# VHH binders against Trans-3-hydroxy-L-proline dehydratase (lhpH): the designs that were tried, part 10

Target 1, 355 residues: Trans-3-hydroxy-L-proline dehydratase (lhpH), of Colwellia psychrerythraea (q485s0)
Amino acid sequence: MTKNIAQAAVKFEQWQPKIEQESYLTINSLECHTGGEPLRIITSGFPVLKGNTILAKANDCKQNYDQLRRALMFEPRGHADMYGAIITDAERDDSHFGAVFIHNEGYSSMCGHAVIALTKTAVESGVVARTGDVTQVVIDVPCGQIYAMAYSHNNVVKHVSFQCVPSFVYAKDQQVEVDGIGMVQFDIAYGGAFYAYVQASSLGLSLVPEQQEKLIAYGRKIKQAIIPQFEINHPTTAELSFLYGVIFIDDSPNQDVHSRNVCIFADGELDRSPTGSGVSGRIALHHAKQQIVLNETITIESILASSFSVRAIETVCFAGFDAVIPEVTGDAYVCGKGQWFINAEDPLKYGFLLR

## First folded at step 5 (VHH; framework vhh_6qgx_2)

Design s84 (from b0 with A50S)
Fold by ESMFold2-Fast, scan of step 5:
Structure s84 (fold): chain B 355 residues (1-355), chain A 124 residues (1-124)
Amino acid sequence: as target 1 above (355 residues)
Amino acid sequence: QVQLVESGGGLVQAGGSLRLSCAASGFTFSSYAMAWFRRAPGKEREFVASISRSGGSTFYTDSVKGRFTISRDHAKNTVSLQMNSLRPEDTAVYYCAAKYGWGYPSTPDQYDYWGQGTRVTVSA
């Protein structure tokens, strides 16, 4: 009985659903991370989403295909705090493509870590033709049109910057009583999504991996305490009128960087990156408080000590708000490719979460 | 964007044959079940035939069973309807429809995308 391990491995690798197995759906992806935050880029096999805007396409997904979001974001195909993007046609003629953002709880309006990964992979995949060392990528996302720049060396994108949507302070110096925590002081800012910004040290919290459970618990409680007491209205788009998460701010253990952010978003999901839409809101807060001037760059770390750089490049008036245009810079990496099979006969086909 | 384009309709004498084709574009064809529906003048849209994503399973309304054959070609992204022994009652506009995922149902409201239709007239 002689066995050839190489031949066996090749045959396993060639497995695919048989044509007779109509119970199977196949969905393909590219797997990335930005500062440790995952992005499952869904490329083919997903239903074509209906609507003339990215928001309308997200709503179509939510109403008609939400079980597929669960299947891809939950175990065993995904995990707790998993994040993805569904690639769509562009909403605007001058955009290259569109993306719908998905996670464990639902859908987001903006995701900076996703924009960084999408920009890198669009250039490296030839979705966007390379224009020397710097290539512009224009992406339609639910909160608007994003302009990104891919910086290449030897045909590899080394870093990505993007210009966020107009970012502004919604409320300052607010407070809320939180059961089991006490009085919490916060600001609310918009950087493509609304976040409540909280000083971690004021609550006895440290922005380190060892405090993960406490950060998640506090983030959930603070978000749920703010929602019923504070009405959020986006000035031009009603579908963006929600509090997405809580960002804890503290000094970095690395004194060479400005600060550290930890974002608890949706239903207690922890962002491994510094949070692109979050640092966009941070730069709007710092500018409004006269703590930073235009074109002054600060570096903000994540819980993993991965970093984004951010600056305000322009001031604009947005629907009566004094706003800034942030530029966020970060790096992404491709970690794999997936083929995901969903069998109608599998009682666990839509997944589960145990955290 | 998704497009379904029907062709092959026309005028035919009772007892004759027609082959309808539907060319699909803008989606992963193998992820969608396909169907043919028809609408006669003054009537609602009626199910004719459906075919599963793989092409291994088909379903027909009783009035066309044994006379019509639905098939699909994954290489060409087409679904076809071979119509034999045509009757005046088969006179209608024939529509191609696509449904994502599992099942190949007879209910029109379960289909996601529709063609503009091709007219079939069967003379007595």
Scores: ipSAE 0.460, ipTM 0.810, lowest interface PAE 3.2, mean pLDDT 92

Design s85 (from b0 with A50Y)
Fold by ESMFold2-Fast, scan of step 5:
Structure s85 (fold): chain B 355 residues (1-355), chain A 124 residues (1-124)
Amino acid sequence: as target 1 above (355 residues)
Amino acid sequence: QVQLVESGGGLVQAGGSLRLSCAASGFTFSSYAMAWFRRAPGKEREFVAYISRSGGSTFYTDSVKGRFTISRDHAKNTVSLQMNSLRPEDTAVYYCAAKYGWGYPSTPDQYDYWGQGTRVTVSA
């Protein structure tokens, strides 16, 4: 009896559910990260979502296929704070494709780290034809249409910049009493999603991995304290009228960067990236407070010291708000390619979360 | 964009045969079960035949069992309905339908996508 490990490995790799095993659903993905924040790009095998807008497609997913979001975002296929994008047809004729954003709690209106990863992989996969060293990618997302630029060298996308939707200050210099924390000062801004912005040092918090559990706990408490005491209304789209998360701001230990952002979003999920929609709302705040001028670039770090650059490129009037158009720049990496099997006979088919 | 395009309908004499085909595009064909429904003049849509995602399970309404055969071709993204020993009561518009995922849906409202229909007329 001679062991043949090489032959065994090849046979394991070739395993597929047989066509007769119709209890299996197969879903395919491309696995990426942007500044450490994961993105599972769902490419095939997922149901085609109904609706004429990306918001309508997200609602169709929530109503009819939410168990598949859980299966892909929860253990054992996903993990705590997992993030994904479902690729869809474009909503607008001048967009290349659309995306529905999913995570542990549900669905988001905007995801900057996802836009960066989607733009890189769209160009590198040939979804969008490369136009020299700079290629434009136009993506429909729930909050609107996103224009991104992929910057290539030797057929590899090195950097991605995107223009966010009109971003504006919703409320300034607000305060809320939070049980177990005390009085919290905050601003609210929109950068594709509404966030409450809080100075971390004012609460004795440090934006470092060692304080991850405390940051999550405080973010959850602050968000839940703000929601019942502060009404959020998006001026044109009722479905976007909610507080998505809390962003803690502080100085960076690195002198080469402007500051750090740590976003606690949804139900206590921690963004490993600097948060694209978050830095978009942040640049709107800085502009409104006259702390930056148009085309002034600042670099903002994540909890992992990964960074995004952001600037306001234009001022616009959006539904009566003095808004800016942010440009966010970052980088993404492909980490893997997945083929995910969900068996109707599996008692744990829809997953579980144990943080 | 999802499309289901039926073909193969027409006029046939009682006892004759027709083969209906449905070409599917815009989705992962192997993730969807396929079915044929029909609507006779003045009546509601009724179930005719079903084929599971794998092709391993088929179901038929009692009136067509032994006469109709449903099949699917994963390479061509098509589902077919072979109709033998046709009767005047088989006269109807025949619709191709698609359903994502698990289960055997027997009612029209459980199906996700529909074709435009193809007319079958069986002369007495």
Scores: ipSAE 0.330, ipTM 0.760, lowest interface PAE 4.6, mean pLDDT 91

